VHH binders against Ferredoxin-fold anticodon-binding domain-containing protein 1 (FDXACB1). Designs and how they scored, part 19

Target 1, 94 residues: Ferredoxin-fold anticodon-binding domain-containing protein 1 (FDXACB1), of Homo sapiens (Human) (q9brp7r531to624)
Amino acid sequence: LYPPCYVHDVSFWIDQKKGFDELEFHTVARAVSQDTIISIQFLSRFQHPKTQQVSLCYRLTYQTCDKALTQQQVASMQSQFRKEIQQHLYVIPR
Short names: E, the ipSAE of ESMFold2; O, the ipSAE of OpenDDE; V2, 0.75 times the mean of E and O plus 0.25 times the DockQ between their complexes.

## First folded at step 18 (VHH; framework vhh_6fv0_2)

Design aa5 (from z4 with Y103W; at its last look DockQ between E and O 0.95; V2 from the best seeds 0.86)
Fold by ESMFold2, look of step 18:
Structure aa5 (fold): chain B 94 residues (1-94), chain A 129 residues (1-129)
Amino acid sequence: as target 1 above (94 residues)
Amino acid sequence: QVQLQESGGGLVQPGGSLRLSCAASGFTFSSYAMYWVRQAPEKGLEWVSTINKGGSTIYYADSVKGRFTVSRDNAKNTLYLQMNSLKPEDAAQYYCARDIYTWTYEGSVRTATWSYQYRGQGTQVTVSS
């Protein structure tokens, strides 16, 4: 049987002076999800016309055959992930 | 050329402890997140722990939280896993891993997938009375 797949997007403003470490972002996403994220897509970059701030948007796909995942569990993981990237990567979630 | 060499496995009774080590060479160890993964007989690879390149950010699988401690020594190019309060379900071949990414592109959309392909021969942990 094909296990359920959950797709969630995350957008955030980066600190242009400190830079953005995309592989560290991947590391945090994979770990917070208990290794249930199977792919990460970069979707877009947006630069705000007034402030010149840069925002990035990524898509996270959750799926596993070895664990029972529910929408509520994935939503909780996504919420925790947004907190973790703010703390560790100096980004501001949108 | 990435090389990883695990050691420190053995036979232990339930409740016992082991300390695994992993010697790394052929890449700049301090620039990469490192992983412990394990494989029990007839099962897939199971993620155990992640430690970021600087050692400041650490995550564990729920099944090992509070019992296992990952650490790294970037000066010695070595990764460690302290395993306490071992249970029969912890019995597995343990691997030190660095991931490898595969990137695909569809217009401006970039998709990353990965595997734990960079790993050593593993070290066996057996837990039984």
Scores: ipSAE 0.754, ipTM 0.875, lowest interface PAE 0.6, mean pLDDT 90
Fold by OpenDDE, look of step 18:
Structure aa5 (fold): chain B 94 residues (1-94), chain A 129 residues (1-129)
Amino acid sequence: as target 1 above (94 residues)
Amino acid sequence: QVQLQESGGGLVQPGGSLRLSCAASGFTFSSYAMYWVRQAPEKGLEWVSTINKGGSTIYYADSVKGRFTVSRDNAKNTLYLQMNSLKPEDAAQYYCARDIYTWTYEGSVRTATWSYQYRGQGTQVTVSS
């Protein structure tokens, strides 16, 4: 059996003054997901035409073969991830 | 070349403690997040803990939360894992690891994947009464 794959996108505003540490972003994502994220895709960068604020969009793919992973579990991890990146990376989820 | 060497494993009784160390060389240790992973017999690699490059961000697998403590000394290029209240299910070969990233590109989309291939020979932890 092929294990289920769950995909979630996350978009957030970055602080251009502080910068954005993408590797730290990956580190937090992987850890919060209990190492069930198998890939992280950078999808797009958006700059607001009026405010000039910059937002980034990433796609996180969750999959594991050693234990069952439910949609609800992934949703919970995604929610926690949104909280963690606000604290550690000073981003604002969209 | 990247070198990692684990030590501190051994045989302990359930409820016992061990402190693992990992000596790193061949790369700028303080620039990388470090990981502990373990492999029990007939099982794949299991993530145990992550600590970011500065040590300010730490995460644990649910199975070891409250019992294991990861730390690092960047001045000594050393990673640590304090393991308390050890259980039989903790028995495994323990490895310290550094990320190896693979980046692929499709148009404007870039995809990152990774592995724990940068790891040492490991140190054996056995928990038995």
Scores: ipSAE 0.895, ipTM 0.952, lowest interface PAE 0.3, mean pLDDT 95
ESMFold2 (binder alone), look of step 18: mean pLDDT 80; pTM 0.781

Design aa6 (from x3 with S115D; at its last look DockQ between E and O 0.90; V2 from the best seeds 0.00; counts 0 for: unsure alone 63.3 < 65)
Fold by OpenDDE, look of step 18:
Structure aa6 (fold): chain B 94 residues (1-94), chain A 129 residues (1-129)
Amino acid sequence: as target 1 above (94 residues)
Amino acid sequence: QVQLQESGGGLVQPGGSLRLSCAASGFTFSSYAMYWVRQAPEKGLEWVSTINRGGSTIYYADSVKGRFTVSRDNAKNTLYLQMNSLKPEDAAQYYCARDVYTYTYEGSVRTATWDYQYRGQGTQVTVSS
């Protein structure tokens, strides 16, 4: 039986003055997900034409082989992840 | 060459405590997030804890929250894991591991994956009455 995969995208505005620490982003994602995120895809970078603000979009794939992972569990982890990146990386989720 | 050496494992009774250490060399220790992972018999590697480069961000597996404490001394290139209130299910070979990512590209999409290939030989923790 192949374990299900859950995919969630996250987009957020970055502070260009502070910079964006992608390694920290990965670290937080892996940890908040209890090591169930198996890949992180950088999908796109967007710069607002008027405000010049920059947003990034990532795709997180959740999967585990040792235990059942439910959509609700993943949703909860995703929600927590959004909170954590605001605190640790000073980003603003879109 | 990346080198990690775990120590501090042993045999303890349930409810006992152990303090694991991990000596790192061959890379700039302070530039990497560090992990504790463990492997019990007939099981795969299980994530235990993560601590970021500076030590300001720490996470634990739900199974060890409130009982284990991770810390690091970047000046000594050492990672620690204080394990309290040990349970039989905590018995495993414990490894410290360094961050390592593999990046692949498909068009404009970059995919990052990872594993725990940079880890030591491990230290055995046994919990038995």
Scores: ipSAE 0.887, ipTM 0.947, lowest interface PAE 0.3, mean pLDDT 95
Fold by ESMFold2, look of step 18:
Structure aa6 (fold): chain B 94 residues (1-94), chain A 129 residues (1-129)
Amino acid sequence: as target 1 above (94 residues)
Amino acid sequence: QVQLQESGGGLVQPGGSLRLSCAASGFTFSSYAMYWVRQAPEKGLEWVSTINRGGSTIYYADSVKGRFTVSRDNAKNTLYLQMNSLKPEDAAQYYCARDVYTYTYEGSVRTATWDYQYRGQGTQVTVSS
């Protein structure tokens, strides 16, 4: 049997002065999920026409046959991930 | 070409300690996040620890938290794993791996995947009994 697949999007405003480190974003996502994320998709970039603030949107796909992943566990990992990127990447979640 | 060489494995009793080393060459070591992964017989690779390129951000698998400590010396191109309070469940071939991503594109959507392909030959950790 194939294990369930959980898909969650994350979007956030970046700190344009500090820049956005996508490799670090990947590193944090993989680690906070205990290596259960199998792909990370960059979906879109939006620049607000008035403020010029930039937001990015990514899609995280969680799946593993070696662990019993539940929706609640994935939601908890997603919540922790949102906190970690604010700390490490200086972004503001949307 | 990327080269990674693990060492420091061996036979230890439960509760014992080992220190693994990983010598890196053929790439700019300080530019990459590094990983420890392990594999028991006939099982897939299990993630153990991650350390970012500067060493300031460190994560562990829940199964090893509080017992293992990862570190790196970017001047010596070396990654370390201090393993304390070893359990029979920790017995495995241990590999260090370099951060690497494969990107595929569909229009403006970019998908990143990875597979720990840049790793050494491993070093065996055996916990007695």
Scores: ipSAE 0.810, ipTM 0.900, lowest interface PAE 0.5, mean pLDDT 91
ESMFold2 (binder alone), look of step 18: mean pLDDT 79; pTM 0.804

## First folded at step 19 (VHH; framework vhh_6fv0_2)

Design bb1 (from z4 with Y105W; at its last look DockQ between E and O 0.94; V2 from the best seeds 0.88)
Fold by ESMFold2, look of step 19:
Structure bb1 (fold): chain B 94 residues (1-94), chain A 129 residues (1-129)
Amino acid sequence: as target 1 above (94 residues)
Amino acid sequence: QVQLQESGGGLVQPGGSLRLSCAASGFTFSSYAMYWVRQAPEKGLEWVSTINKGGSTIYYADSVKGRFTVSRDNAKNTLYLQMNSLKPEDAAQYYCARDIYTYTWEGSVRTATWSYQYRGQGTQVTVSS
């Protein structure tokens, strides 16, 4: 049997003055998930035509054979990750 | 070329302390997040701790929270791990690692993956019962 794979998207508005540090985003995602994220996909960038606000969308894939994951554990990790990126990356989740 | 050298391992009693060091060269140390990972016999690598490039963002595996402290000195190109209240389950070869990302594209979608391939030879921590 293959371990379950959990996929969750996150979208957020960035602070254009402070910028967005994608490597830091990766660092936070990997750590908050206790190293259970196996890939991070950049899906899209949107710039609002009137306000010029920029949002980004990423896809996180959770999976590991070494640590059995439940849907509830992954949901908790995703929730904590959304909180952490607000504090560390100055983003506003959508 | 990236070079990392761990030191400070040894034999301790349960409840003892050790301080690990990692000397880095061949890259701009202050530009990279750094990791501690460990490997027990016949096991895969286990993530222990992460510290971002500036040292302001720090995370720990649940199994070591409150007992281990990671730090870095960017002026000395050195990463540290203070290990207190050591347990038998902490016995392992400990490695410091630099992050490295591989990017692939399918249309406009960019996928990042990574590994711990940039690590030193490791330093052994043994906890005697």
Scores: ipSAE 0.811, ipTM 0.907, lowest interface PAE 0.5, mean pLDDT 91
Fold by OpenDDE, look of step 19:
Structure bb1 (fold): chain B 94 residues (1-94), chain A 129 residues (1-129)
Amino acid sequence: as target 1 above (94 residues)
Amino acid sequence: QVQLQESGGGLVQPGGSLRLSCAASGFTFSSYAMYWVRQAPEKGLEWVSTINKGGSTIYYADSVKGRFTVSRDNAKNTLYLQMNSLKPEDAAQYYCARDIYTYTWEGSVRTATWSYQYRGQGTQVTVSS
């Protein structure tokens, strides 16, 4: 049996003055997921033409072979992750 | 080259405590998040805890929350793991680890993966009555 794979995208506005620490982003993602995220993809960077605000989009892939992982569990982790990045990275989810 | 050396393991009874240390060298310690991972017999590596480079962000595996405390001293290039209320299921070889990332590109999409290959020889923790 191939373990299920769950994919979730996350988009957020960054504070251009404070900058965005991508390594910290990865660290939080991996930890909040209890080490079930196996890859993080940077999908796109968007700059609003009027406001000049910048947003980033990432894809997180969840998968584990040593324990059961459900869609609900992943959704919960994703929700917590969105909260954590707001607190620690000063981003605003889109 | 990256060097990590764990110490502080031993034999304790259930409910006992141990404090692990990890001496780091060969890289700028304060620039990296650090991890504790463990491996029990017949099992794969299990994530235990993460602490970011500054020590302001800390996470634990659900299995050790409330019992283990991770900390770091960047001036001493040292990572710590205080383990309290130890259980038999905590018995394992404990490693401190640093991230090693691999990046691949497909068009404009960048994929990041990682491993715990940067780790020491480990320190053995045994919990038995």
Scores: ipSAE 0.900, ipTM 0.951, lowest interface PAE 0.3, mean pLDDT 96
ESMFold2 (binder alone), look of step 19: mean pLDDT 79; pTM 0.777

Design bb2 (from z4 with T57I I58T; at its last look DockQ between E and O 0.91; V2 from the best seeds 0.87)
Fold by OpenDDE, look of step 19:
Structure bb2 (fold): chain B 94 residues (1-94), chain A 129 residues (1-129)
Amino acid sequence: as target 1 above (94 residues)
Amino acid sequence: QVQLQESGGGLVQPGGSLRLSCAASGFTFSSYAMYWVRQAPEKGLEWVSTINKGGSITYYADSVKGRFTVSRDNAKNTLYLQMNSLKPEDAAQYYCARDIYTYTYEGSVRTATWSYQYRGQGTQVTVSS
């Protein structure tokens, strides 16, 4: 038996002038998830052919064995995470 | 080599306060987010708090939110944890920790995992009437 595993992707536009701090991104993700994220995957980088804007896509995997974790809880964490990265990393979710 | 040394633990009554400190060396302190974790008897490591490298962003476990405050002094290479309104369930060995990442690759996909292996010997916090 394995504890439930929840996977959520997040895509966002970055500010190329300011840059993107990936470690800061990881820090926020882990903390907002109350330390239930067990891995973060960088999936892809996309540059818009017309605007030249750059977007990144990450996959967050949630799992814990010491307490119950529901889809609703993870969804809530994911929602908060999207807010936090906008506020602190100045990214724009896609 | 990475060195972390916690201090400030002790015995307090419920409702009491403690201030933990963590002295860091062997790495560029200001370049890393720092963490407080704790381990009570017969339990695994529990995340307590995170502070980003600049100190502008702080997060707390729901169990300590509103009672604990994390801060850092990058000039002194020191991490702090102010613990107020302590409860018996807060009793544990407290560690300051730094991230150690492991990266694996499958095609163009990079997977990051981490652990709290970079931590000190800890400082004991006991809460009892």
Scores: ipSAE 0.906, ipTM 0.953, lowest interface PAE 0.3, mean pLDDT 96
Fold by ESMFold2, look of step 19:
Structure bb2 (fold): chain B 94 residues (1-94), chain A 129 residues (1-129)
Amino acid sequence: as target 1 above (94 residues)
Amino acid sequence: QVQLQESGGGLVQPGGSLRLSCAASGFTFSSYAMYWVRQAPEKGLEWVSTINKGGSITYYADSVKGRFTVSRDNAKNTLYLQMNSLKPEDAAQYYCARDIYTYTYEGSVRTATWSYQYRGQGTQVTVSS
């Protein structure tokens, strides 16, 4: 009845001096997915007790009725997304 | 009051070019990512291109990549789409868009969804042999 739905999480360390631009993160996620992401959930913030580094975790939900979206395509998009956020948002994917 | 006004559409032969413009007012243009979306008759909106608020990051739908170029001039509050090598399947009403986010909460989990609610009247691109 419903198009396939794929859910993938992404977590990363942020540069606390540069800050994290969540709207830009959304913009990149939506675009890299060819507009197939339908929601983005902020799940958690973690501060490492020894290093004080901060990581964020988000959940991306991919779904479209207009295209034949496969698990392989979503995995490729997720991989590219990790590269794009590292380059543009001053984050280190983990 | 957010206002967007598209222009530059027209009739072109396959392989031809058009340059679309979008004049923005009623909001701080340089603070928002901007989008081109299009709608063919009896179809839903199709995402075409994204440009971030500073203009340094651009993305394209696979169907237009290599043929279309998005740009912006934040001093003039204007968004552009250069369309080259136009194909019949590119024929559509083209809209300049700004998104809006909606947030819902389930405990500490925040879910973002969005829409292209802020659009202009659109400009028609027709491609004929």
Scores: ipSAE 0.828, ipTM 0.916, lowest interface PAE 0.5, mean pLDDT 91
ESMFold2 (binder alone), look of step 19: mean pLDDT 80; pTM 0.785
ESMFold2, look of step 20: ipSAE 0.828; ipTM 0.916
ESMFold2 (binder alone), look of step 20: mean pLDDT 81; pTM 0.789
OpenDDE, look of step 20: ipSAE 0.900; ipTM 0.952
ESMFold2, look of step 21: ipSAE 0.819; ipTM 0.908
ESMFold2 (binder alone), look of step 21: mean pLDDT 80; pTM 0.780
OpenDDE, look of step 21: ipSAE 0.902; ipTM 0.953

Design bb3 (from z4 with I58T; at its last look DockQ between E and O 0.96; V2 from the best seeds 0.88)
Fold by OpenDDE, look of step 19:
Structure bb3 (fold): chain B 94 residues (1-94), chain A 129 residues (1-129)
Amino acid sequence: as target 1 above (94 residues)
Amino acid sequence: QVQLQESGGGLVQPGGSLRLSCAASGFTFSSYAMYWVRQAPEKGLEWVSTINKGGSTTYYADSVKGRFTVSRDNAKNTLYLQMNSLKPEDAAQYYCARDIYTYTYEGSVRTATWSYQYRGQGTQVTVSS
């Protein structure tokens, strides 16, 4: 037996002029999740053929062994995370 | 080499306050987010707080939110934790920590994991009437 694992993907457009601070992205994800994210996967980079805008896609894995973690709690954390990265990293969720 | 040294712990009564400090060396302090974690007897490491590299953004565990305040002085390579309204359940060894990332690759997918291995010897906080 092992604790349940929840996986959520997040995709967003970045500002190529300002750049994207991936470490800050990780920091926000970990903090907003109350340290329940155990891994972050970079899945893909997409550049729009017409607009040339760049989008990144990440997968966040939530899991904890010391307390119960529900799908609803993770969904809430994911929602808050999307808000935080818009404010702090100036990204636009897809 | 990365060096972190915590101080400021002690014995306080419930409702009391302490201010922890962490002296950092061996790396560019201002380039890293910093963390406070704690470990109580018979428990694992518990995340307490995160502050980004610039100090403009702070995060807290729900258990300490509204009572603890993290800050940093990048000019002095120092991290702080102001702990107010201390409770018995706050008693623990408190550590200042910096991230260590491990990356693995499977095809075009990169997986990042991390640990709190970069931490000091800790400072003991005891809360008792």
Scores: ipSAE 0.905, ipTM 0.953, lowest interface PAE 0.3, mean pLDDT 95
Fold by ESMFold2, look of step 19:
Structure bb3 (fold): chain B 94 residues (1-94), chain A 129 residues (1-129)
Amino acid sequence: as target 1 above (94 residues)
Amino acid sequence: QVQLQESGGGLVQPGGSLRLSCAASGFTFSSYAMYWVRQAPEKGLEWVSTINKGGSTTYYADSVKGRFTVSRDNAKNTLYLQMNSLKPEDAAQYYCARDIYTYTYEGSVRTATWSYQYRGQGTQVTVSS
């Protein structure tokens, strides 16, 4: 049977003065998911025309054959991931 | 060239402790997150722990949380893993690793994947009854 695949997007405003560390973003995503994320896709960058605020959108793909992975577990990991990036990468989820 | 050298493995009884060390050279150690991974016989690599480049944030696999502590000394280019309350299922070859990312493109979408290609020869941890 084909291992289940869960796909979730995350979008956030970056702190332009502190900058955005994409490698750290990858590190946090992989760790919070217990190494079940198999790929991270950068989807888009948006700069608001009035405020000049920049947001980024990424897609996280969760898949593992080594252990059972459920939608509820992935949702919990995604929730924790949003908290971790806000705290450590100074981003504002949208 | 990236070089990583693990040490500190050995034979311990269940409930025992070991401290693993990893000496790094050939790259700017303080600029990279570092990883511990392990491999039991006939199995693939299993992620154990991650520490960010500054050492302020650590993560653990659920199977080792509360028993293992990762740390780093960026002045000495050294990564550590303190392993307490060892169990038979912890027996494995332990590797310190720096990851490498591969990027592929489909239009404007950039996909990142990774591997633990940058790792040492490993150090064996054996837990016997």
Scores: ipSAE 0.801, ipTM 0.902, lowest interface PAE 0.5, mean pLDDT 91
ESMFold2 (binder alone), look of step 19: mean pLDDT 80; pTM 0.785

Design bb4 (from z4 with T102K T113E; at its last look DockQ between E and O 0.96; V2 from the best seeds 0.00; counts 0 for: unsure alone 64.9 < 65)
Fold by OpenDDE, look of step 19:
Structure bb4 (fold): chain B 94 residues (1-94), chain A 129 residues (1-129)
Amino acid sequence: as target 1 above (94 residues)
Amino acid sequence: QVQLQESGGGLVQPGGSLRLSCAASGFTFSSYAMYWVRQAPEKGLEWVSTINKGGSTIYYADSVKGRFTVSRDNAKNTLYLQMNSLKPEDAAQYYCARDIYKYTYEGSVRTAEWSYQYRGQGTQVTVSS
């Protein structure tokens, strides 16, 4: 059987003055997911027309073949990931 | 070229300790997150720990959390793994690794994939009474 695949999107505002370290973003995502994220897709960049704030949207794909992975587990990891990037990368989830 | 060389493995009894080292060269060590991974017989590569480029962010696999400690010395281009309270299930070939990314594009969407292809020859850890 083909292992299940779970996909979650994440959008957040960045601090344009501090910048956004995408590599660090990837590192945190992979680690928080216990190495079950197999790909990260950059989907879009949005700049608010009035405030000029910038947000980014990524798609994370979770999949593993060596252990069970449930929707609930992935949801939990996704939630933790949102917390981690907020604290560590100074982004604000949308 | 990227070079990684692990050392410090050996035979220990359950509950024992080992300290692994990884000497890195051929790239700017301080610019990359580093990883420990391991491979036991008849199993695939298992992620053990991640430490970001500056050492301020650290994560562990649930299986080793509270027992293993990762650290790095960027001045010496060296990665470390202190392994305490070792268990038989910790027995494996241990590798330090650096990311290699593969990027693909479809329209405006960029997909990033990765592997632990950049790793050394490994160091063997055996845990047996």
Scores: ipSAE 0.861, ipTM 0.936, lowest interface PAE 0.4, mean pLDDT 95
Fold by ESMFold2, look of step 19:
Structure bb4 (fold): chain B 94 residues (1-94), chain A 129 residues (1-129)
Amino acid sequence: as target 1 above (94 residues)
Amino acid sequence: QVQLQESGGGLVQPGGSLRLSCAASGFTFSSYAMYWVRQAPEKGLEWVSTINKGGSTIYYADSVKGRFTVSRDNAKNTLYLQMNSLKPEDAAQYYCARDIYKYTYEGSVRTAEWSYQYRGQGTQVTVSS
């Protein structure tokens, strides 16, 4: 059978002037998770009709064959990832 | 075509140091995040370190943090790994790697998966008492 699999979504407002670098987003996600994220899905783009702010939503799938991940470990990785993208990608999590 | 060549491996005592190098060619090195991965006998690839394209953002596996330092010289197309305080558990074939992403679509949803397909032939690090 397959190791446990954890799925978490992240959504955030981007800085349109600075732009959004999806490859750097992938790099940060994979590194912060200690390479336990096995896929990243782009789900949607939303532009607020009044403010023109743009939000992106991604789905992260955590799984490793090497060891059993716990919900607590994944929650910690997800929390750290949200902080890292604010610092490196100039986004505001929502 | 993409070429990566690792060097600098060898035999060291526990607590010793080695410096690995990776020479890159066949692509714009400065446009890619680069990776160190390693493989011990009969094990899968284990991620060691990541450095972004500009060298300003660096990550390490928990097992090597504080002992290993990754760096890059984009003018020379070279990636480095300084390994200090080496332990027997660090013994492995070390590879430098560049990612390749595979994308699949289900309607408007785009899924990215990756591999360390673009990696060199590796350099052996042996740690013994």
Scores: ipSAE 0.667, ipTM 0.823, lowest interface PAE 0.9, mean pLDDT 89
ESMFold2 (binder alone), look of step 19: mean pLDDT 78; pTM 0.775

Design bb5 (from z4 with T104K T111E; at its last look DockQ between E and O 0.94; V2 from the best seeds 0.00; counts 0 for: unsure alone 63.2 < 65)
Fold by OpenDDE, look of step 19:
Structure bb5 (fold): chain B 94 residues (1-94), chain A 129 residues (1-129)
Amino acid sequence: as target 1 above (94 residues)
Amino acid sequence: QVQLQESGGGLVQPGGSLRLSCAASGFTFSSYAMYWVRQAPEKGLEWVSTINKGGSTIYYADSVKGRFTVSRDNAKNTLYLQMNSLKPEDAAQYYCARDIYTYKYEGSVREATWSYQYRGQGTQVTVSS
């Protein structure tokens, strides 16, 4: 059987003055997911027309063949990931 | 070229400790997150720990959390793994690894994938009474 694949998107506002470290973002995502994320897609960049704030959107794909992975587990990891990027990367989830 | 060399492995009894080291060269060590991974017989590579480039962010696999401690000395281009309370299931070839990314573009979407192919020859850890 082909292992299940779970996909979650994440969008957040960045601090344009501090910048955004994408590699750090990837590092946190992979680690928080216990190395079950197999790909990260950059989907879009949005700049608010009035405030000029910038947001980024990424798609995370979770999949593993060596252990069971459920929707609930992935949802939990996704939730934790959103918390981690707020604290560590100074982004604000949308 | 990227060079990584692990050391410090050996034979220990359950409950024992080992300290692994990884000497890095051929790249700017302080610019990269580093990883420990391991491979037991008849199993694939298993992620053990991640430490970001500055050492301020650290994560562990659930299986080793509370027992293993990762650290780095960027001045010495060295990665460490302190392994305490070792269990038989910890027995494996241990590797330090650096990221290598592959990017694929489809329209406006950029997909990133990665592997642990940047790793050393490994160091063997055996846990047996």
Scores: ipSAE 0.890, ipTM 0.949, lowest interface PAE 0.4, mean pLDDT 95
Fold by ESMFold2, look of step 19:
Structure bb5 (fold): chain B 94 residues (1-94), chain A 129 residues (1-129)
Amino acid sequence: as target 1 above (94 residues)
Amino acid sequence: QVQLQESGGGLVQPGGSLRLSCAASGFTFSSYAMYWVRQAPEKGLEWVSTINKGGSTIYYADSVKGRFTVSRDNAKNTLYLQMNSLKPEDAAQYYCARDIYTYKYEGSVREATWSYQYRGQGTQVTVSS
């Protein structure tokens, strides 16, 4: 039996003065998902040619064998995650 | 050499309380997020709680939220779990854990996966009337 797999991207502008703590990003993502994220891919770094602001894009893969994950639950986790990273990592989601 | 040593487990009645401790050595404890995970017989590891390196960001599994409190003392290299209102379903071997990441690279794309490989022998929590 193969459990449902949900893939969602997140991108955000970072505060270059404060820096970006990727390990904290992982920690928050895993915890907000109730430990259902199984991998996190760093996809890209983009520097806006006019403003020089830097954004990062990550891909989160949700999958669990022992919970009945639905698309709606994952969407809620993704929404909460965007709020948590603003608070803890000083980023602005896109 | 990463060493983690759990203690404080025991037998309690339903509704009882226990406080688990975890002594850490062999790494800079204050630089790592720490985890409590548990394992019931013939089950996989179940995540219980996360606390970030500074102790200011804390998360719980829904099954324990409101009953368990994680904390850390970075000066003593110690992680704690206060467990209140214990239920039979909380019976398990409890581990404190530090994770380890594995990275795979394909061009500019980097995939991270992890495990709770760094953990001690655990401490048994039994809940019986």
Scores: ipSAE 0.812, ipTM 0.904, lowest interface PAE 0.5, mean pLDDT 91
ESMFold2 (binder alone), look of step 19: mean pLDDT 77; pTM 0.773

